VHH binders against o26223. Designs and how they scored, part 121

Target 1, 191 residues: o26223
Amino acid sequence: MKLLWTSQHIKVTVHIDGKVSKMDVLEAIKTRRSIRKYQDREVPEELIDKILDAAMCGPSAVDERPWHFIVVRNREMLEKIPEVHPYGAMVKDAPVAIIVCCDSSLEKIPGFWVQDCSIASQNILLAAHSLGLGAVWTGVYPLEDRVEGIRRLFSIPEHVIPFSVIPLGYPAENPGTRDLFDPDRIHLEKW
Key: E = the ipSAE of ESMFold2; O = the ipSAE of OpenDDE; V2 = 0.75 times the mean of E and O plus 0.25 times the DockQ between their complexes.

## First folded at step 9 (VHH)

Design m19 (framework vhh_8pnl_2)
Fold by ESMFold2-Fast, scan of step 9:
Structure m19 (fold): chain B 191 residues (1-191), chain A 121 residues (1-121)
Amino acid sequence: as target 1 above (191 residues)
Amino acid sequence: QGQLVESGGGLVQPGGSLRLSCADAGFTFSNYDMAWYRQAPGKERELVARITTGGSTDYADFVKGRFTISRDNAKSTLYLQMNSLKPEDTAMYYCAKAPFESYIDSYFDYWGQGTRVTVSA
């Protein structure tokens, strides 16, 4: 029986240099805010890769995972987005934007791709926030003019539906947090 | 749904000051991003200033350095301090609740009746 050695071994595996300053999941969810003002700084490709990895980890209907992503860094292309998305003016000032798309050929159950792409969009916002970036979800679907404008601008094929445009960058604003808990919206046992 | 009541407008000389107020008699004020808009005769409404729940502010270029937006959550009241007023500031001023976490930008659900500001000699 080597209880002392087992305890010493366990002690040897603990590190004083733990990365204790990372945001936990509940903190990330509660403190994430839409950010529409960005610093004039490039976002490293490694952070975009981490964000897109997180986006693809969301649940989807029958695991259909219908999402495709377009990463836009080209300034000329970013400047054209407000022409087809009138409330996407902040996109022209962002260093990068992600367009969340549905490939309808991957759809296994009609209509649930909207929930799937919503989940992917929210995961992008949360992942960006956890990495010290700011982002905002600008709606495309189901507004037909925006869907067709974005499709045309980025040469998106007819079987693919642009769902959202998410500009992101290092935040140049701090909107603060909200207290949103409303017990009147919770019903016990029945309505 | 919510009731916004603007006040504090009036006639003022160029270079003068006015303080506008917007009182919310309805919903939880502290949970809303708030904004001041203005509309000059025959023109479209334009954003003047915005303040988030956390106090982050945004101003139109034409009022930067002259106007200050602030909020008092305990009194459910939004303010616009207007200094160094110019004739071009003459407009009806409106208070609005804005859904800052909206993923669809095109709708403002809460508008007040407005308060008139006239800057004239």
Scores: ipSAE 0.453, ipTM 0.748, lowest interface PAE 1.3, mean pLDDT 84

Design m2 (framework vhh_8pnl_2)
Fold by ESMFold2-Fast, scan of step 9:
Structure m2 (fold): chain B 191 residues (1-191), chain A 120 residues (1-120)
Amino acid sequence: as target 1 above (191 residues)
Amino acid sequence: QGQLVESGGGLVQPGGSLRLSCADAGFTVSNYDMAWYRQAPGKERELVARITTGGSTDYADFVKGRFTISRDNAKSTLYLQMNSLKPEDTAMYYCAKAPFESYIDYFDYWGQGTRVTVSA
């Protein structure tokens, strides 16, 4: 009995009283960094559920919510991702990865699914950070070789487009801080 | 701002060592996550090593234990120490701002590179 396929057919809600991150929203946004090194520790299913709940809470074009998610924990499958996604070399070392997909049958207006799936991807990164995990967004769409490679590897149907691969785990690195505020990019009243 | 300038390449015999340097006129190296890439003839550019502003390092499997990436923030210089060189290490080597917060592997900044040839 492996849980890899149950999430596609059975809707399960897990109710766990967990402690929320001590970071406020602005701190979480400003301190999140891409994490590519992970501890050899399993990520509890409860935390993945919280991350995916957050991913689905973003705005979408005409509220189309076209996103679907594949949760990958199988080591053999994770180790195959770098073969079709060179930028995703770190995925083989992660305990889990989330593949963000667009189900085009849910699309109400052409093209806006890219923004929708971008919002979902960023929410995954931010939620993971808030829960003490590290993650990195590795781009798939619009690179056709990566789209087709990921599609074949995970048996993704023709009408579904893999958008991003996001490995997650407890961080084994602590990247330094960045000062990104650039007042020259802010224009008052007019350009 | 400014251009990264790679140096330190050359012709070396198998088993030899080289130290590559990457310098910028400004504070670019100390302010950013940095990486070394290489490109062999007829191949795509591939990541060799990376270093974050916090000092964590990562290496491609084919150079682990042989290459060491480091920076000197006072000199605004990035280094790649290459030991136990193999013919397979023959390539043009590039340093770049590593776009570690990039969700795609498009390169932000490329210098002219420095050529490493490992041959008997």
Scores: ipSAE 0.451, ipTM 0.739, lowest interface PAE 1.1, mean pLDDT 84

Design m20 (framework vhh_8pnl_2)
Fold by ESMFold2-Fast, scan of step 9:
Structure m20 (fold): chain B 191 residues (1-191), chain A 121 residues (1-121)
Amino acid sequence: as target 1 above (191 residues)
Amino acid sequence: QGQLVESGGGLVQPGGSLRLSCADAGFTFSNYDMAWYRQAPGKERELVARITTGGSTDYADFVKGRFTISRDNAKSTLYLQMNSLKPEDTAMYYCAKAPFESYIDHYFDYWGQGTRVTVSA
């Protein structure tokens, strides 16, 4: 397994020099868009490693950090995701997907893993964007059919809960920026 | 059953022009990215053009340079200006509130009833 990962890692290194985004944090947050169309290009393993490092740096309830990640590059497995996730059709066109999971054995406070895995999912989207990639969060939890379908497809044990499926790749679309600031949603001192 | 109402479709000859309109009866229009989709007989519904709340536009390759999407937030109306129409553009055209940032599939009625465009000699 390590042998296959090492070989793929070496190949990926040839294609990228570890480029860092020049985007500041506010720019990254405001310009990140969901991307569902990808170039026919492999994503270097070094970029996936950077994205997962960022995913694990979010705040977590009592620092339980219950997240686990499955990295899926196998085309046959990616093509099976739409069978258990009706709106995961774009996943089959992505070079890679990350499945964000909660390992319930790591929970210190029951229930807060949803927030923890949401934070990890958003960090994946922001990190991908900062590295010149596009990604989209496709929801799994709390839809029981999708949770069980993804669990079966990826041999996920019963104590682990699949939370989201995030395909990513080099973007083949540019949806542009949004203007979302709504001062009517801001209350000073009191409601 | 949605609050989006499309209009402006019709029969036009190749090379002609049409302007489609989509009126949103709800008052949340300005909060959504908007899109035009089309569905030709026997084909899947496909994205034609989209416009963000900030006014940025994106187009499918097959309409670039021919179609222009625009919005009027004061009138809660979306437009699609279609120029140099081709027989291949024949389809039902639908407007949609485009929840492209949704992390869940569409659980709400964001589609209109559609307006028919026929390009024929």
Scores: ipSAE 0.542, ipTM 0.772, lowest interface PAE 1.2, mean pLDDT 85

Design m21 (framework vhh_8pnl_2)
Fold by ESMFold2-Fast, scan of step 9:
Structure m21 (fold): chain B 191 residues (1-191), chain A 122 residues (1-122)
Amino acid sequence: as target 1 above (191 residues)
Amino acid sequence: QGQLVESGGGLVQPGGSLRLSCADAGFTFSNYDMAWYRQAPGKERELVARITTGGSTDYADFVKGRFTISRDNAKSTLYLQMNSLKPEDTAMYYCAKAPFESYLIGDYFDYWGQGTRVTVSA
């Protein structure tokens, strides 16, 4: 039995049986795929906490770490996301979504928060994959209508910018891997 | 120019078969996941089948066991073999370069063909 805390600080006990299977980093990077179909099964708070811990471990410009995260489990709120995000239809079927935000008050150097929040978003995708979950990054910034829609829907303050919406769940689809290595894009010593 | 061109549609009786083709005349075919979508009259466009650059396939539940998606990278052509056709399969069929790893586009794809019509008579 393992004791976990939900995002609402409710204690949950979960039994983790069998072998602890971990994907190596290179395999995780190469086999991660966007997942848009999820099982009707809740994601334990412990796994979300591990994913968010990984998200915060990315590099950032001058170590500004401007990211904040909104964890959305409320069914009614998830069902409203497609109204303000036209390519977010799958979010309503996910058990949970993470909204990656930039708190501009934490910005130390102008403009680099986009790279910082991109790194956090990719770390969420990789961490989810390594834990047996599926996720997809649905873009918000810099599309003004989506930024404003998400801000209004989740009561996000004016100094905070919603960057991405990432639904997560146990995968109900199994897309294969891609073979994308292109040696013509590699230049030795000079262009 | 570069455009996806679907062909192979037609009128067929229930239980019949059709093979759809999608030719990529001017894009880098082998670098894309490819998909077949369909749109029935008065309905929204829905995913039928998908094939990755690595050759892995995924199918909508309503076509599993009846349809087979395949690709020929040397010919820059995508195929959909449709067997045991049903009246419910009547639709315009579209091929798409499927940027499934796009963080901008989830449900919609800009690289569509003009479609090929499949009609399964009652």
Scores: ipSAE 0.497, ipTM 0.755, lowest interface PAE 1.3, mean pLDDT 85
Fold by OpenDDE, second read of step 10:
Structure m21 (fold): chain B 191 residues (1-191), chain A 122 residues (1-122)
Amino acid sequence: as target 1 above (191 residues)
Amino acid sequence: QGQLVESGGGLVQPGGSLRLSCADAGFTFSNYDMAWYRQAPGKERELVARITTGGSTDYADFVKGRFTISRDNAKSTLYLQMNSLKPEDTAMYYCAKAPFESYLIGDYFDYWGQGTRVTVSA
């Protein structure tokens, strides 16, 4: 399925209290929560495209951009993911999941792909939240059993490393806000 | 650093009920997902129930509607109402605190209580 890549500016429209509002970056970051429960509602392809666009906007080591994305909507496949990912139970309840992968052949500098794919994964989470969706990052790499499980399940080549599985959907929970600021973690000029 | 203190355990007959409590005297309770675990003698620790900061709950398969996890953020207290207890439920029950925010790699919890013992016996 060729996702229609529209180079159009991501209009981040968040429905807050029934009103369409733009969520600023700080708001998106501060209010984002992991969402593990989803409504029985399909996610439009347009939103997935926007999310994937955002996923590819992050920096990477020497601009290597090693990431690939598998978009999974097939119910059978979604239901199989928990079989190889014991802590990915929520994936079976999501209307869609994105598997973030690294093509090792695209690496320019060894080892930075983890950062690259992390940035991509985080952007997926932020973009999803900004669009009124909920998502959670389920860790795959570096757990070998999960990596190989996902690899086999989705016939991922050996040179491609599954990194994260991110189920997405309209939220069926509201975790609320958190205060995570810790001044003890801030050091001025020196440790 | 947060300190979790469990209470409410005891001896109960099969079919009986107990209510466990976990008091959090440490960090902001409302910022954390919470869970109950149990460990029977000679067995591995296993998840019983989980509750998110938003109040969403998950239960282990063996719970089958018998237990209810809840939280009171104002009191910084986690609860586990256990009904229809079975001998198989005999275990040390532990309260756990977890920030499951960035990504999920498993049942990762930062803090554990000392546990409260539940014994179900005729």
Scores: ipSAE 0.025, ipTM 0.392, lowest interface PAE 5.0, mean pLDDT 86

Design m22 (framework vhh_8pnl_2)
Fold by ESMFold2-Fast, scan of step 9:
Structure m22 (fold): chain B 191 residues (1-191), chain A 123 residues (1-123)
Amino acid sequence: as target 1 above (191 residues)
Amino acid sequence: QGQLVESGGGLVQPGGSLRLSCADAGFTFSNYDMAWYRQAPGKERELVARITTGGSTDYADFVKGRFTISRDNAKSTLYLQMNSLKPEDTAMYYCAKAPFESYFIGDPYFDYWGQGTRVTVSA
């Protein structure tokens, strides 16, 4: 029950509180990779809570914070995502997925919700990586068929727009890092 | 985009082997994650195998244990070793920049680098 849950969550909370983390922000950004293979291992709710807390700390246009999140752990629901997202096959093998949504009723300035939800999505990826998890952003918006497929599958209201589906879990692959720094893309003082 | 040239395709009997190559004339090959895709007649393009800059590999279930992807950064060349070929492997094979860090994957937005090389498996 709650006692067993509380004991487990206390241990997880102490570990993930950042007091023992060795990954700084630049290291997290530079070493994060998309992960599409996951161990058959449950992700504690406390880690999901920390990831979603980080997601909501991003900047948003006029501080509109239009994001809502659906946390999907149900295997049957995860297995249905590839039916409406043709390149989301890895989602069925993940222990959990987060669907990032925009509640258009919270939008204060037209169009900037896309940037807001992009920031939230990237924060989910970075937070997951910092906690020893792997994740991948699978695009939904602006593809009309994927938007409506996800909406129907998860009973999302018409005023809410599904933006991305992010499966996550303990990684079962290590793609290594990339060196993408290109000084020709940096202009001093003028173009 | 014609910087990559696929080769090595051909006609082979079931159970046979072929080695595909993808040669890059540029100087940035080592900085890209690479992939092999295929398209059979009347089918959509599908990922066959991918390899990261660090050498980590990933395979579609239908080729696991039969195909091996590899790269030679000194030669700017990507390879696909195909063993135990089946009639179902008949397709045009393309090398491409792997969309490992793409938040969007989908035709027609794949970065296909060449015209492809045709593989036909028949008696």
Scores: ipSAE 0.357, ipTM 0.666, lowest interface PAE 1.9, mean pLDDT 83

Design m23 (framework vhh_8pnl_2)
Fold by ESMFold2-Fast, scan of step 9:
Structure m23 (fold): chain B 191 residues (1-191), chain A 120 residues (1-120)
Amino acid sequence: as target 1 above (191 residues)
Amino acid sequence: QGQLVESGGGLVQPGGSLRLSCADAGFTFSNYDMAWYRQAPGKERELVARITTGGSTDYADFVKGRFTISRDNAKSTLYLQMNSLKPEDTAMYYCAKYGFESYIDYFDYWGQGTRVTVSA
């Protein structure tokens, strides 16, 4: 079994152990975990395209959709990320990373690009998980040293702000699931 | 000072055992993933073992099969059972409270450490 999906620009075929993998939205949200260890396996471009398509489908303040994405597969470049991101050591061992950026020239309402890029980042994590991949969001913005380090490393222009670095690959770890439902954080009618 | 307090280190002979403890003075322990790190003389701090809120564990290759990480959420305490200790295990051992799902890594909750010396 395989999934064949066709869009205006691409045809995508996905195999997961010879079968189409289905995960409902609630299952994906509840079982997604940050993954920092990856198998030595390449991620097909078709899966990256699906992930980025999902990333661009998030809600956006006044529909400004300011996000841009850099896809990094070059080993030398991946190995340099930890030099400018102290907690990005796992990136050098990932087959690919996505850098989520804001093009500030696309922003229609000040400050909401942070929420927009957060939504895009979370959609990348969920889409990766739903496709049998693992990923982790490593924060860049608003730490100025990380922002400028990533900008210099990837030749990002001054009007574009690197927001997050998301390495991804086939998972080589299983952190299990979390039981985080806390009814004390739910207030009925009033605080 | 700080919220994490390590204990249980000491001098032990090669082949011996020690049980390290890390007590969290706060009351959010059960919501955090926890880790043990160590720093040997003249070396950088390195991950030894980690445990998630759900109990999933991960070990560095150099301790796999010899060390066991565990947690007691009711006592807000993290443990590291160290068996078959080797001279190369000599280090200051630190526990860390971390959000495995944190999108910004900052280890602000490192304790003072507990010293383990493996020698005759």
Scores: ipSAE 0.439, ipTM 0.758, lowest interface PAE 1.3, mean pLDDT 84

Design m24 (framework vhh_8pnl_2; at its last look DockQ between E and O 0.35; V2 from the best seeds 0.00; counts 0 for: unsure alone 63.0 < 65, grease 26.8 > 24.2, SAP .673 > .668)
Fold by ESMFold2, look of step 11:
Structure m24 (fold): chain B 191 residues (1-191), chain A 120 residues (1-120)
Amino acid sequence: as target 1 above (191 residues)
Amino acid sequence: QGQLVESGGGLVQPGGSLRLSCADAGFTFSNYDMAWYRQAPGKERELVARITTGGSTDYADFVKGRFTISRDNAKSTLYLQMNSLKPEDTAMYYCAKEGFESYIDYFDYWGQGTRVTVSA
């Protein structure tokens, strides 16, 4: 049984990995763009699993890991998000969205969960990009009308705070390259 | 954040050409994706063309092939070359600094606009 498991794992790894290019991390960071137009194409569950695995790899304050994720594929629910989330109109066109939430019962240091969930959200964007997907972070927290609207729509309890909604899919646009490096933002030793 | 001033609009006959310019008094022009939008009477503002900091461009379906967006970062100036103009292109044209990477879509920075009128 153990031999069969190892044989299956090795076979899949050699064959599949040989056909799928792995993206360098600096390349991913530099080439990731916010994508708001998606192909009419489903995103496989295994890609979502990989993205969420990556999301959970980020550091957090005292390793509190306060994040929870809601995966939304239901068409009617995706179409309702713009009703409570201004400027989330592209979500209705996405095959899937991930809602990043903070469970305040996991918070160990007050207020640092925002940084924690921001790290998870950015990791989702980078992981999606590395897998050939496009995504965009649409802000929920700290806009209280958006927070309450999303909480109500997805039956999120009071101790859980929706932080961001991230629609994703295979991209149907290419915003292109950016030159953002600015030496004036770099201060050596002091301001 | 910086003042955007559009110029180059005017009255033109169908089939004619105009070149719009947008000057940015801010020193950070090169750090922003830039765009041209337009708004006809009774219509919502709509994207015409976009250009990234790296020079990549995107055009609305209705203008591709007729308009060319470009930028000169050294002069902090954005351009829109408009050829083969049609009466449907009549609108106020706005230059914008775009936060395409913004995760809050509340604010675009754009100027007062320049009017383009193509005689019907």
Scores: ipSAE 0.320, ipTM 0.664, lowest interface PAE 1.8, mean pLDDT 85
Fold by OpenDDE, second read of step 10:
Structure m24 (fold): chain B 191 residues (1-191), chain A 120 residues (1-120)
Amino acid sequence: as target 1 above (191 residues)
Amino acid sequence: QGQLVESGGGLVQPGGSLRLSCADAGFTFSNYDMAWYRQAPGKERELVARITTGGSTDYADFVKGRFTISRDNAKSTLYLQMNSLKPEDTAMYYCAKEGFESYIDYFDYWGQGTRVTVSA
């Protein structure tokens, strides 16, 4: 049993069988941070499967579930992503990245796919964190240069829109904690 | 919206030292990751150093142990101690609040900058 220190000094117990201790959902939400530095350690396929399972559990407009996922482990491809994504430098250092995409042919109502893919992306981040991994959401859509760059790089069909690139790995940084609660953003009954 | 105000720049000889300061006004300073950037004439702005709310630091490759980024949360101030300065370090230095939870980019606010000139 290895104890991994998360960037938030959360002790994550990783079992030999790849199972990780359960994290409370509120704890996962409150303690999650974007992680952009990773250990030189492979992420087991089992964990990726769990993360993808979580990614597909979110709601979608009229249950359209338009999302597709590209799992990237190839080092050459990971190293190319920063060339088309100016703020994706950390992707080259990650053992794996998930590209969240929308298949527009699956849309039942136009435009809601952004919410759908956002929900899927956030679930990936939360699931990763709960499993003792670090991740970061690097935005692709709606920036045209990034969309086309990722499309070209991964030969994504025209009817499929790359939405986000999410590198994942065991954390190698400690971002610290923060308090983002702002009562001034809460309005009771009226603005 | 808060303001970042840099100070401490100046003219120094090669091998000299400077300490830059960045005062944060209007933010909860302790809740934000901070960074120093620099921009030389005709060059792109580049990261010099980063410090998280947790105190983790990251440095550009050219720093090579010469610079130290630090923060004083009580004073809402960011520092950059620069030692062994080189002519190549001549640039405008900017303090930045980094939005590390941004899914688009790393930064959300910049100061006006302080000029550092390293010359014999």
Scores: ipSAE 0.301, ipTM 0.643, lowest interface PAE 1.0, mean pLDDT 88
Fold by ESMFold2-Fast, scan of step 9:
Structure m24 (fold): chain B 191 residues (1-191), chain A 120 residues (1-120)
Amino acid sequence: as target 1 above (191 residues)
Amino acid sequence: QGQLVESGGGLVQPGGSLRLSCADAGFTFSNYDMAWYRQAPGKERELVARITTGGSTDYADFVKGRFTISRDNAKSTLYLQMNSLKPEDTAMYYCAKEGFESYIDYFDYWGQGTRVTVSA
């Protein structure tokens, strides 16, 4: 368009492209991988706040939202987690970990807190990935020894149940992405 | 860990071919998804190719069409056929038994690696 030679009205189209700083939601879901190796680099508090905000935005049974979170940055405490979690060895090398807990006093419908805390855990993994971090869900509940070990280590009250331990950091490995779509698992109208 | 043994690396000219092997001394090979990773000096380990227990394969874009992953469950051996090799393929190559997305456990089953050098 030659603006100097015409009396046209110029509409400026603002390109609202999906390429803000964040990756597309479908891309984030499909490219997220469990990360167990981390750079020796601290994660800013602002990123942890964004991750926890996302964790609390999931659906919840009767909107009970029973989740509480412990943010662990203390190296001595992170180094003790493998003592009570047999598959948590990578936690000692992470700059930070989030412990997802259920406060049973917030439970409005029995048993659905497990789904609620699962949703919160997955949102932590996705949010971390979208912010350039790597994370992994290490399971605690329903394994009695892990639940009680974590409870004692972090002085968690008896009415609160630790659900997962999620170490986070800038990734030091790249496991690539997966192509898992299997149309044989999709049934139309009936089984 | 020590039970996975890679072999078949070496020096090759650009455009050449190599076949890597990974032998598992254990008898549970057929129960695991298997993968090849590589690591160049000063770089992180990156996925090259993956094969599931059912035989489905997945490849990194930088090797697609050039490399072929396969497995022989009777021999407990994983293979990587590498064709049209490029200097940027130069790295230590590792095989792995995969459990990456398990949230209850994780087993770190890596081999010692085999070196591939692509140079004229």
Scores: ipSAE 0.461, ipTM 0.780, lowest interface PAE 1.0, mean pLDDT 86
ESMFold2 (binder alone), look of step 11: mean pLDDT 78; pTM 0.792
OpenDDE, look of step 11: ipSAE 0.299; ipTM 0.639

Design m25 (framework vhh_8pnl_2)
Fold by ESMFold2-Fast, scan of step 9:
Structure m25 (fold): chain B 191 residues (1-191), chain A 120 residues (1-120)
Amino acid sequence: as target 1 above (191 residues)
Amino acid sequence: QGQLVESGGGLVQPGGSLRLSCADAGFTFSNYDMAWYRQAPGKERELVARITTGGSTDYADFVKGRFTISRDNAKSTLYLQMNSLKPEDTAMYYCAKGDFESYIDYFDYWGQGTRVTVSA
């Protein structure tokens, strides 16, 4: 009861003016890690809106921008995701998840929606990280059982393809930093 | 598949060194990212260091500059060289095999652990 009391009475919201600098883009890219453990703390709607704005700003094949997003905060629905996604166990413990979808009726050039939705998914991960949140991409497409499970669970129309499920929240783990630069993968002028 | 077995733990005094080894009895060692985790009594399990299939390394801030993670794919063995050991490094150390940044399936195999005690 002592722990519940202290947790219930710690409520702080701080508005930061435009003077505050954000994490720069290169730093965000280099320090982003997959996060699968989250604090029991709500993510404000304003942060989700900012993340989704960033998701939609990626390049898109012939600018078709086929992405649609489902924002899931309902605990019952989050708890059902692991039933249709074997590696999505962490989703039930997240305060929110974003489902990235492709509306196939928006396709202008067949097949490139996969790259488009991949770009949107990575932008969600980077934007979340830059805002102090943690997230992980759990793959749905092209695994047909997962695609149909998620479609059925969220009443997704036949012409829309669920691509990824991205739980996110304030991180409850810190995996540390990486040193991934490998000059052997860089070829000058020719292979 | 794959059975991870840690070794090299023991009792050392502050400032001492230990080298931990993790042997993978399976035949797929070179295909996985590897990590060392630790768990002190009464604390949660913490990431210490990771190494990718390509050899890129990643360290927790509290061991940076003191510990070195490495792998020998020919021997299917992961190492953790621990230098300048401190009492707060006292923990059970676990080897893990998995795809930590995978966006599809995540395979998480853990060893039984090896105990490290740092005291005078």
Scores: ipSAE 0.371, ipTM 0.716, lowest interface PAE 1.4, mean pLDDT 84

